# Designs tried in a protein design chat: VHH binders against Rho1 guanine nucleotide exchange factor 1 (rgf1). Part 25

Target 1, 188 residues: Rho1 guanine nucleotide exchange factor 1 (rgf1), of Schizosaccharomyces pombe (q9y7u6r621to808)
Amino acid sequence: KRQEVICEVIYTERDFVKDLEYLRDYWIKPLWASSCIPERKKEKFIRTVFLNALEVQAVNSKLAEALTKRQNYKPIVDNIADIFLEHVPKFEPFIRYGAGQLYGKYEFEKEKSSNPAFAKFVSDVERLKESRKLELNGYLTKPTTRLARYPLLLEAVLKYTDEGNPDKQDIPKVINIVRGFLSRLNVE
Short names: E, the ipSAE of ESMFold2; O, the ipSAE of OpenDDE; V2, 0.75 times the mean of E and O plus 0.25 times the DockQ between their complexes.

## First folded at step 18 (VHH; framework vhh_gocatamig_d2)

Design b95 (from b84 with Y101W; at its last look DockQ between E and O 0.76; V2 from the best seeds 0.00; counts 0 for: pae E 3.9 > 2, SAP .698 > .668)
Fold by ESMFold2, look of step 18:
Structure b95 (fold): chain B 188 residues (1-188), chain A 119 residues (1-119)
Amino acid sequence: as target 1 above (188 residues)
Amino acid sequence: EVQLVESGGGLVQPGGSLTLSCAASGFTFSSYYLAWYRQAPGKKRELVAGIYEGGYTYYMDSVKGRFTISRDNAKNSVYLQMNSLRAEDTAVYYCARGLFWEEGPFDSWGQGTLVTVSS
């Protein structure tokens, strides 16, 4: 059913934004406040590992807001492509994030393997209920995974969209924009 | 040594325009969130506009559509184009570097440039 897929689009967008807020609240802020990373390298380490994740959060918070507002106004949501067309062109931050992700992962693992205080910090955070049994690297992969998921979700909505619905014409446009970003992400 | 130097302030008639500039040095400019704050006499500093390292922008409600923040990473500079200026825009404007964006200590500030909107 179309509404089931649309509800999944909205719910998972909200969940994605919450995962980025989790990075801010349970990793970035506590690492900054901690002494487990030497002060001389702490700022650079945090920037290397987490990159512009909070810029992505800012962009996608607006998408999630718009989708939620549409659903609150009219619980049976007939159209989503207009919202995506407004917001998806702003997804450039995903490219910047992806460009540094491999090196960020390398620096994270390197510090974890050589710094017992940081290794304990990582273990403590990953044990929290809020971490939901997912390691930091699992969260750090979510922006790229989310970007790749949009075409699949939107194709599913399109599959159940009637010819007279504007989404029939506009969802393919959204998918093409996202695939353009995905192609650039693979190169950069 | 992180430095931020504002320029471009002055006296302007209501409805006029100004461009503020902030020249940055002593850090990897392209990696940081940059913001313009302002402080009117007797009031607290308030965030006017910000620009993320990847170019995403924020504006306070009262300046949307009138002000534009931009950055030029090649020149290590942040700009604030201010159009349709009003008396309420009168303030000292500060350029600031954000460490962690929305929470971040803004750990470096310029000395400010005064904008006065008066007939």
Scores: ipSAE 0.276, ipTM 0.661, lowest interface PAE 3.9, mean pLDDT 89
Fold by OpenDDE, look of step 18:
Structure b95 (fold): chain B 188 residues (1-188), chain A 119 residues (1-119)
Amino acid sequence: as target 1 above (188 residues)
Amino acid sequence: EVQLVESGGGLVQPGGSLTLSCAASGFTFSSYYLAWYRQAPGKKRELVAGIYEGGYTYYMDSVKGRFTISRDNAKNSVYLQMNSLRAEDTAVYYCARGLFWEEGPFDSWGQGTLVTVSS
C-alpha cells in the first residue's frame, strides 16, 4: 500500500508538471505568437493571466525529475521525504502565483468577453485534445490546488511508513514546510 | 529600446573570484528572466546560469557551487558571482533576456564581457 501511495505522489507530480507545460505550449507560447491580443497590451495580458507559472513549472520539474529518478532506480521506493526536503523549500514561486491568481482570472474573462479574436483563440485551444476538456481556468488553479494536496498525499505515505524508515520523521518536516507556504498563500 | 550592458570582466588567477554585472534598460525588468551565457574560443555559446523573475535559479553542472546568479530589480541588474575560477571558465560572458526559459527565444543580448582565467 505504501508503494501505491508513493506512486500516486510521483504520478501526480509528473501530471502537475505536464499541466504547466500545457499552459506553456498551448497558451503562453501561442499567445505570444498570435495577433489575437493587440500588441500594445499582449505582454501585460500574458503576464497578468499566467504570472510566473513557468517558474513554478521549473521548480516542480526538478522535483518530478528527482522523484522519477528514484522510482527508476529501484522498483521499491524506500524514501521520498529527502527529495521533498530538497525541493519544497524552493516553493516560493507558488506564493507569487497565488497572489495574482484572482486578478489574472478576472483579466482573462474580461478579455475573452470583449475580444472576439481572443475568444476564438480560447475556444480553439480548449477544443484541442490536449486540453482534456478542461478550460483554462481549470489549469490556472492547479498550482494552488496542488500545493494544498501535498500534505494529504504525504500523510498517506506516512500512514504506511514503518517506524524504522527515515520518512517517518522526515515527512512531517516536509508537511510543515508546505503548511508554511499554504499559510502565507492564505494571507497574501 | 531594450539594452543589456555587461561589465566586470577581466583577468583573474585560477581560484580567484569575479563578479559580472548586467545593466538592463528599455523594458520591465522585473517581468523577465535573465540568463548568463558564455562562449569560449572555438566553442559554442552555452548557458551558464539563469534566474526567473521570481528568483528561482538554474546553473550548469560545471559551475554549481562556484557561481551565483542574482538579480536586483530595483537596479534593473543581474549579476554573476564567480568563485573558484578555473582556466576552463575563460570565455566571453553574455547576459540575455528571454521569454521562455528552456524554449527561448532570447530576444536581447549584451555585447559581452571577457573573462580570462590564467596564471
Scores: ipSAE 0.676, ipTM 0.853, lowest interface PAE 0.8, mean pLDDT 94
ESMFold2 (binder alone), look of step 18: mean pLDDT 81; pTM 0.815

## First folded at step 19 (VHH; framework vhh_gocatamig_d2)

Design b100 (from b94 with E103D G104N; at its last look DockQ between E and O 0.15; V2 from the best seeds 0.00; counts 0 for: pae E 5.7 > 2, unsure alone 61.1 < 65, SAP .695 > .668, placed apart)
Fold by ESMFold2, look of step 19:
Formats: sequence, structure tokens, C-alpha cells
Structure b100 (fold): chain B 188 residues (1-188), chain A 119 residues (1-119)
Amino acid sequence: as target 1 above (188 residues)
Amino acid sequence: EVQLVESGGGLVQPGGSLTLSCAASGFTFSSHYLAWYRQAPGKKRELVAGIYEGGYTYYADSVKGRFTISRDNAKNSVYLQMNSLRAEDTAVYYCARGLFYPDNPYDSWGQGTLVTVSS
């Protein structure tokens, strides 16, 4: 049913934002506070590994907020495409993130292999309940996988959308914008 | 060394406008989050507006719709356009360099520029 897919869109958007907040609170902030990375290289290392993840978080927290407010106002959500049309044009940060992702993973693994203090930090964080049995590289991949999921989820909403609902006309526009970003990401 | 130099403060009537400027040097400007803070006499310093390295902006609710932050990476400068000024906007305004998110402690501050809104 359409409402089930819409609820999945909203829930998974909130979950995506929470995953980026997890990166902030359990990785980025503790790394800044720690001594496990030498001070002379700490800023560069953190920027290399985590990139602009928190710029993506800032953009998508607004999308998640708008979707949640719509759902709170009327639990049977009739329309979502207008919200997406407002927010998806702001997704440029996903491209910058994707461009550095492989190098960031390389630098992370290199430091983990050669720095015992950092390796212990990584192990300690990944053992936390809040990590949900997923290692850092699994979280670092989430912005790219999330971007790719939007067309799939929105096509499912469209499938159950009646003629006359503005979403019938507008969801394809959102999908085209997202696919434009995905195409650029593949070139990067 | 990191240097942030604010300018553009002054005395202005309620409803008036000012543009604050901050010239930056000593770091790779385009890769840093920049922000404006303000501190009124006897009050805590508060975040006014911020701008991510990718251009995304944040505004405190008290200034949203009235203030606009912008950056010019070619000139290593960040600006705060302040419109519809109110007496409550009276404060010393500080330019700050931070990490890539708004709630990090900022590691560098300018000297501040005074904005006074009074008839």
C-alpha cells in the first residue's frame, strides 16, 4: 500500500540522518578529543576520512524534518513530492562526498594498520551497542547508497499514486533530479 | 598563522542595514566552515550564522530572513548582510573559523566589530 511505502521513505530518511549523527558523535568528535592521531595530521586525517559527511547531514536533516512535520500534521500522508522538490536540488554535497570516498577509505585502513592507538580506538567504537554491528566503512558508504535508494522508493510510491494526485506528475521530476546526481557521481 | 579580521560595524538606526566583512588568511579558506557569532554586553556569545565549505548555510532563528551569510573563496572573505536591524542586534560580532560542522568548538576568532542599533 502507498502509505506503507511513504512511511518507509520517512522512517529511512530519519534513520539515515541518525547514522550521520552517529558519525559525528561517536567518531568525529571523539577523534578530535583523543590523542590517538598526532595533532599535526589530525585535521587532515579527519577531513580525509569523513569528508563533508556533516554537510550532507545538515541538508538531509531539513528533508527529514519536513517529512516528519507533514506526517505529524496528518498521519495519512497524501503528498511527498513537493517536499522532495524543495530539498533534492540541494543535494550537491553528495557529489563532493562521493568524489573523496575511496581515498578516505584507503587513508582510514592505512592508519588503522600502522597506528596501534588508532586501531584500539576503532575497535572500541565498533564494539559499542550504538554501532549496531556495523564497522565504520559501512557507515561511510551510507550517503552514496542512500542517494541510490531514492529512485527505488519513489518509484514504489508512484506505482500506488492515483491520477489527479500532484505526486503522479511531480515524483518523476524528483527522480530525474536524483538520477542526474547519480549520473554525475558515477563520472566522479 | 591564522588571521580573521572583521570590519563594517558601526552605529545604525532601527530598521537599517549593515554589511560585515571578514578577511581571512593563514589557512585553506575554501575547506573550512565559517561563522558569525555575537556577544551583547553581559550575555553569552551566540551563533548568528554559519556557512559550510560546500556553501550550505545556517541561521539562528532570531536573524533568519533578516541576515544573509555569504562567502567568496577567491577573496578569502565571509560576509554578513544584516537588514531590518533591531536594538536586540546590538553586540560585538565575531568572525570564526571552525571545523566542518556548526557545533564544533571554533579554533580561531577575530577581534570583533561593534554593531550598535539605536535611535
Scores: ipSAE 0.171, ipTM 0.609, lowest interface PAE 5.7, mean pLDDT 88
Fold by OpenDDE, look of step 19:
Structure b100 (fold): chain B 188 residues (1-188), chain A 119 residues (1-119)
Amino acid sequence: as target 1 above (188 residues)
Amino acid sequence: EVQLVESGGGLVQPGGSLTLSCAASGFTFSSHYLAWYRQAPGKKRELVAGIYEGGYTYYADSVKGRFTISRDNAKNSVYLQMNSLRAEDTAVYYCARGLFYPDNPYDSWGQGTLVTVSS
């Protein structure tokens, strides 16, 4: 059972990174290249809506990579907390992202409702198979929802961790760090 | 106090190369978007290149393939490598720190460094 929950942690981390890459490759990059947003306000718009999503992607891609390497090295994963202890302290980008998320959504909706060219762009992207039938807003909320899920995922691992395993004392440390970020997210 | 200090500007012949540097201090460099702008005489300030926190880069069409923006978080510096320079690249180049606030995407600018491309 412990291996199952560990696999879930690793799988969902990779999935989260893929979601951010989706934002990068199918929204951010195309918008920079497109003319659906006037050039004079394109930068501000993109940065307002997507904020520092790519910073989050950079941080979590390293986490996912480390977890994947651990999993590939040995099918039975003995520890994961050491990896989290290395990467979770770098989760400051989540705070910046969370702080601008609501306004980003507002500006997105505003532009979509008033700019037919952009509305068409949105429609076209969301119809792609890569969207998985999920609207942009569904992806924009993923960083904050992912952050909130770490304690639950790690507690599940902890539940099936033996007393002699280092993860028994280290997972709680990770959870505390994450909760610190979550606390700030709600305030800032 | 947030500070951005540009350097590396100067006179260069058409076809030449130049590297601009921007030294940053007073903030967490790795957490910010950085950009190079330029302003030619009688023209509006325009975005030349930008680099995200995650390293993704953007370039104006006029400089694509010729300019390269990069950052060194360990040195708190952002760079602009300019190759195949043209007369129309003549301008004062500014380094800017990006924010995530809706009202002001940039809150800090350097003093600028002059790049003159002339034969």
Scores: ipSAE 0.301, ipTM 0.678, lowest interface PAE 1.7, mean pLDDT 93
ESMFold2 (binder alone), look of step 19: mean pLDDT 78; pTM 0.803

Design b101 (from b94 with L99M; at its last look DockQ between E and O 0.80; V2 from the best seeds 0.00; counts 0 for: pae E 3.9 > 2)
Fold by OpenDDE, look of step 19:
Structure b101 (fold): chain B 188 residues (1-188), chain A 119 residues (1-119)
Amino acid sequence: as target 1 above (188 residues)
Amino acid sequence: EVQLVESGGGLVQPGGSLTLSCAASGFTFSSHYLAWYRQAPGKKRELVAGIYEGGYTYYADSVKGRFTISRDNAKNSVYLQMNSLRAEDTAVYYCARGMFYPEGPYDSWGQGTLVTVSS
């Protein structure tokens, strides 16, 4: 059971990274290349809506890579907390992202409602199979929702961790660090 | 107009240290990814280090543990602290602004500053 929940942690981490890559490849890059937003406003708009999502992607990509390497090294993963302890302290980008998320959504909706060219762009992208029938806003919320899921995921691992395993003492440390970031999201 | 101006290059002995600076202007510095590249004679330009707008950093394996990239948004500057320099670090070092970091593209480059590591 422990291995199962560990696999879930690793799988969902990779999935999260892929979600951010989706934002990069199907939204950010195409928007930069498109003319659906006036050039004079484009940069500000993109940065307002997507913020530092790619920085989050960079941080979590490293986490996902480390977890994946651990999983590939041995089918039975003995520990994951050490990996989290290394990477979770770097989660500052989540704070910046969270702080601008509401305003980003607002500006996105505003542009979509007032700019037919952009509205069409949005519609076209969201109809792609790569969107998985999820609207942009569903992806824009993923960083904050993912951050909030870490304690739950890690607690599940902890539940099936023996007392002699280092993760028994280290997972709570990771959770505390994550909760620290979550607390900041609520105030910033 | 976007401008990046490097400085701080020079001659240094192996094992020495050097700090490069890049002064940026013409854009919202705090919103952009910045990177240091280098090009040695007869070699391709290569990424040395990158720093995201929020401060997350990336390093090439060849410089990990020796180089440190940092930024000062108030001064619109990015820095590269180079320690334990080696002969193979000899190159022209360029400051670059990235759009989709660190993979690129990079839409602005400095003129470069020469770093020579020699005994």
Scores: ipSAE 0.726, ipTM 0.871, lowest interface PAE 0.6, mean pLDDT 95
Fold by ESMFold2, look of step 19:
Structure b101 (fold): chain B 188 residues (1-188), chain A 119 residues (1-119)
Amino acid sequence: as target 1 above (188 residues)
Amino acid sequence: EVQLVESGGGLVQPGGSLTLSCAASGFTFSSHYLAWYRQAPGKKRELVAGIYEGGYTYYADSVKGRFTISRDNAKNSVYLQMNSLRAEDTAVYYCARGMFYPEGPYDSWGQGTLVTVSS
């Protein structure tokens, strides 16, 4: 059962990174290339809505790579906390992202309601198979929900971790670091 | 409206160090990805190092461990500390503002500062 939770940690981390790559490839890049946002405000609009999502992607792609490499070495993964201890201290970008999320949503909805060309762009992208039937706002919430999910996933791994395993002592340390970020997110 | 001004280039012996500076103006500095590129004689311009708006950094393999990029939002400046310089580091070094991601596009470039590593 422990391996099932560890596999979930690993594949959901890969999926999270892919969702941020989706934002780059299906929203940011095409929107920049389009003419549906007035040129005088296009750069600011894109930065307001998508924030530093690609910085988060860069940080978490390294976590996903490290977890995947561990899994590829041996399909039965014994330990994960050492990888998290290396990477979670780099999670500051989640705080920057969370600080702008509400205003970004407001600006997105305002432009969609007042700009028919942008509304069509949004509709066209959201109908793509790559969007997996999820609206943009559903993707934009993922960094914050992902950060909050780590304690839940790691507690589940800890539950099935034997006393002699280093993860028994190290997973709580990872959770404490993540909860520190979550506390800061709620006040910023 | 956007201006990037490099400084700090010069002639240095192999093994030496230089610090390049890039002073930025005309935009909200703290919200942008910044990068250093270089162009050696007869070669295409190549990415050397980059720094995300939140401070996360990228380095080309050829400079990793020798170069350090940093930013100072109070001074609207980005820096490249170059240590253990080699002859192949000889190039004009350019500061660039990235739009959204390290691969590009870059919409603003400085005029460049020459670094010569000789002998």
Scores: ipSAE 0.286, ipTM 0.658, lowest interface PAE 3.9, mean pLDDT 89
ESMFold2 (binder alone), look of step 19: mean pLDDT 81; pTM 0.820

Design b96 (at its last look DockQ between E and O 0.78; V2 from the best seeds 0.00; counts 0 for: pae E 3.5 > 2, SAP .709 > .668)
Fold by OpenDDE, look of step 19:
Structure b96 (fold): chain B 188 residues (1-188), chain A 118 residues (1-118)
Amino acid sequence: as target 1 above (188 residues)
Amino acid sequence: EVQLVESGGGLVQPGGSLTLSCAASGFTFSSHYLAWYRQAPGKKRELVAGIYEGGYTYYADSVKGRFTISRDNAKNSVYLQMNSLRAEDTAVYYCARGLFYEGPYDSWGQGTLVTVSS
């Protein structure tokens, strides 16, 4: 059961990274290359809507990579907390992202409603199979929702962790760090 | 006009240290991610290190543990501290601006030569 929960942690982490890569490859890069937004305000718009999502992607890509390497090294994963202790302290980008999320959504909707070319762009991208029938806003909320899920996921691992396993003492430490970020996210 | 100007290159012995600087102007420095690239003779340009607007850093495997990228938003500058230099670190080092990680890179400096030789 513990291994199953650990696998879920690792899988969902990779999935989260892929979601951010979707934003990169199907939204950010194409928008930058397109003319659907006037050049004079394109940069500001992209920054406003997507913020530092790719910084988050960079941070969590390393986390996912470390977890995957651990999983590949040994099918039975003994510990994961040490990996989280290394990477979770770097989660500051989540705070920056969260702080601008509401305004980003506002500006996105505003542009979509007033710029037919951009509206078409949005429609075209969201109809792609790669969108998985999820609108952009569904992806833009994933960083904050993912952050909030870490305590739950790790508590599940902890539940099936024996007393002699280092994760028994280290997982709570990770959870505390994450909760610290979550607290800041609610304030800032 | 966007400008990036590298400095600090020079000749250094193996095992030595060197600090490169890149002075930026013509844009909002604090909102951009910056990177150092290098190009050795006869080789393609390669990423050395990058730093996001929020300060997160990444490094090429070949320089991890030896190089440190940092930025000073107040001075509109990005730095590359290079320690334990090796002969294979010899290259022209370029400062680059990107809007996001992986680019696009829309501005490059003229480069500064680093030569590691005994």
Scores: ipSAE 0.596, ipTM 0.818, lowest interface PAE 0.8, mean pLDDT 95
Fold by ESMFold2, look of step 19:
Structure b96 (fold): chain B 188 residues (1-188), chain A 118 residues (1-118)
Amino acid sequence: as target 1 above (188 residues)
Amino acid sequence: EVQLVESGGGLVQPGGSLTLSCAASGFTFSSHYLAWYRQAPGKKRELVAGIYEGGYTYYADSVKGRFTISRDNAKNSVYLQMNSLRAEDTAVYYCARGLFYEGPYDSWGQGTLVTVSS
């Protein structure tokens, strides 16, 4: 059962990174290339709506890479906490992202309601198969929901971890760091 | 108008150190990804290091462990600390702003020359 939870940790981390790459490839880059937002405000609009999502992607792509490399080296993965201890201290970008999310949503909805060209852009992207029937706002919430999920997944791994495994002592340290970020996110 | 002004280039001996600075103006500095590129004579411009708006850093393999990028949002400045310099580090170094490490980059400085020679 431990391996099932570890596999879920790794798989869902890769999926999270892919969702942020979807934002890059189907929203951010095409919007930069488009003329549906007036050029004088396009840069600010994109940074307001998408925030530092690509910074989060950069941080978590390294986590996903390290987890995948460990799994490829040995398909039965004994330890994960050492990888998390290296990477979760770099999660500060999640706080910056969360701090701007409500205003970014407001600016997105305001432009969509007042700019027909942008409204068409949004509709066209959201109807793509690659959007998987999820609106942009559904993707924009993923960094916060991902951060909150780590303690749940890691507690499940810990439950099935033997006393002699270094993860027994180290997983709680990872969880404490993540809960610290979650506490700051709810305040900031 | 967006401006990026590099400084700190010069002549340095192999094994030496140099700090490059880039002063930014005309935009909200704290919200942007900043990068250092370099171009040696006859070669294509290449990424050296980048720093995201929240402080996360990226380094080219050729400089990792020797160079350090940093930013000071209060001074609207980004820095490149270059240690253990080698002849192949000789280039014009450019400061740039962009969306992320692959770009697009929409603003570039004029460059500062770094020469590593005995």
Scores: ipSAE 0.315, ipTM 0.697, lowest interface PAE 3.5, mean pLDDT 90
ESMFold2 (binder alone), look of step 19: mean pLDDT 82; pTM 0.826

Design b97 (from b94 with S31D; at its last look DockQ between E and O 0.73; V2 from the best seeds 0.00; counts 0 for: pae E 2.8 > 2, SAP .762 > .668)
Fold by OpenDDE, look of step 19:
Structure b97 (fold): chain B 188 residues (1-188), chain A 119 residues (1-119)
Amino acid sequence: as target 1 above (188 residues)
Amino acid sequence: EVQLVESGGGLVQPGGSLTLSCAASGFTFSDHYLAWYRQAPGKKRELVAGIYEGGYTYYADSVKGRFTISRDNAKNSVYLQMNSLRAEDTAVYYCARGLFYPEGPYDSWGQGTLVTVSS
């Protein structure tokens, strides 16, 4: 059972990174290349709506890679907390992202409602198979929702961790760090 | 007007160290991704290091462990600490302002500063 929940942690981490890559490749890059938003407003708009999502992607990509390497090295994963302890302290980008998320959504909706060219762009992208029938807003919320899920995921691992395993002591440390970030999200 | 001005280049012996600086002006420095590029004679310009607005860093494999990129938002400056320099590090180094990720886009470049590594 422990291996199952560990696999879930690793799988969902990769999935999260892929979601951010989707934002990068199907939204951010195309928007930058498109003319659906006036050039004078483009940078500010993209920054406002997507914020530092790609910084989050960069940070979590390293986490996902480390977890994947651990899994590939030994199918029976003995520990994961050491990896989290290395990467989770770098989660500051989540705070910046969270702080601008609501305003980003507002500006996105505003532009979509007032700019037909952009509205069409949005419609076209969201109809792509790569969107998985999920609207942009569904992806924009993923960083904050992912952050909130770490304690639950790690607690599930902890539940099936033996007393002699280092993760028994280290997972709670990771959870505390994550909760620290979550606490800041509520304030900032 | 957006301006990036590099400094700190020069001649250094192999194994030596050098620190490049880039002074930025004309924009909200803290909101932007910044990067160092380099171009050696007869070669394409290549990404050396990048630093996100939040401080996360990226390095080319060729410079990992030797170079360190950092930024000082209060001084509107980005730095490249180069240690254990090699002859192949010889190039004009450019500071660039980008959006979000290492691949770009980059909408502003400095004039460049020459780094020569030679015995």
Scores: ipSAE 0.384, ipTM 0.735, lowest interface PAE 1.5, mean pLDDT 94
Fold by ESMFold2, look of step 19:
Structure b97 (fold): chain B 188 residues (1-188), chain A 119 residues (1-119)
Amino acid sequence: as target 1 above (188 residues)
Amino acid sequence: EVQLVESGGGLVQPGGSLTLSCAASGFTFSDHYLAWYRQAPGKKRELVAGIYEGGYTYYADSVKGRFTISRDNAKNSVYLQMNSLRAEDTAVYYCARGLFYPEGPYDSWGQGTLVTVSS
């Protein structure tokens, strides 16, 4: 039903933001505090691997907050496209993130394979309960997979949206904006 | 050697406008979060506005709608457009380089530029 898909949109948006906070709290902060990466390259290494993930987190925290606030106002949520129209124009950070992702993964794997102290750090973090059995590369892929999921989720909402609901006209506008970003991501 | 040099401060009347500039050198400018802080006499330094490496912006509630932060990666510069200035905006304004996230750490600061808003 429509409401079930809307709940999935909201719930998974909150989960996405939480996953980016996980990168801050379990990777970025501990790596900065550690000595497992040579000090002369530690800042650049962290910046190369994690890119602007925390910028994406900041953008999507606002989207998650707005969706949650709408749901708290009335637990049966009638429309969502107006919130998305306000926030998706701010999605440019996803393009920057995607542009550096392959090189960041390469630098991560290169350091892991050549630096035993870092390899141990990686293993220790990935074995934490908080990592949910997902390797770092699985988390680093989430911004790109999340961006790609929005059209799918929104099309499902649209499928169950009646004529006369503002979402009927506005969801296609949101999808067009997101697909514009996805097109740029594929060529950049 | 990281350097941040502010300019554009001065005396303005309430309701007036100023544009602050910060010229950056000694690092890969496009990779960093940049922020404007301010410090009024007798008060602690406070975050005014920030701009992420990809262009997303943050504003303190006290300046939302009146101030605009921007960056020009080609000129290695960060700007703060201040409109509708109020007496409480009087402060020394600092440009700062953030390492990873807005709450810190910040490892480089400019010398500051004084903004005075008075009748």
Scores: ipSAE 0.380, ipTM 0.722, lowest interface PAE 2.8, mean pLDDT 90
ESMFold2 (binder alone), look of step 19: mean pLDDT 81; pTM 0.819

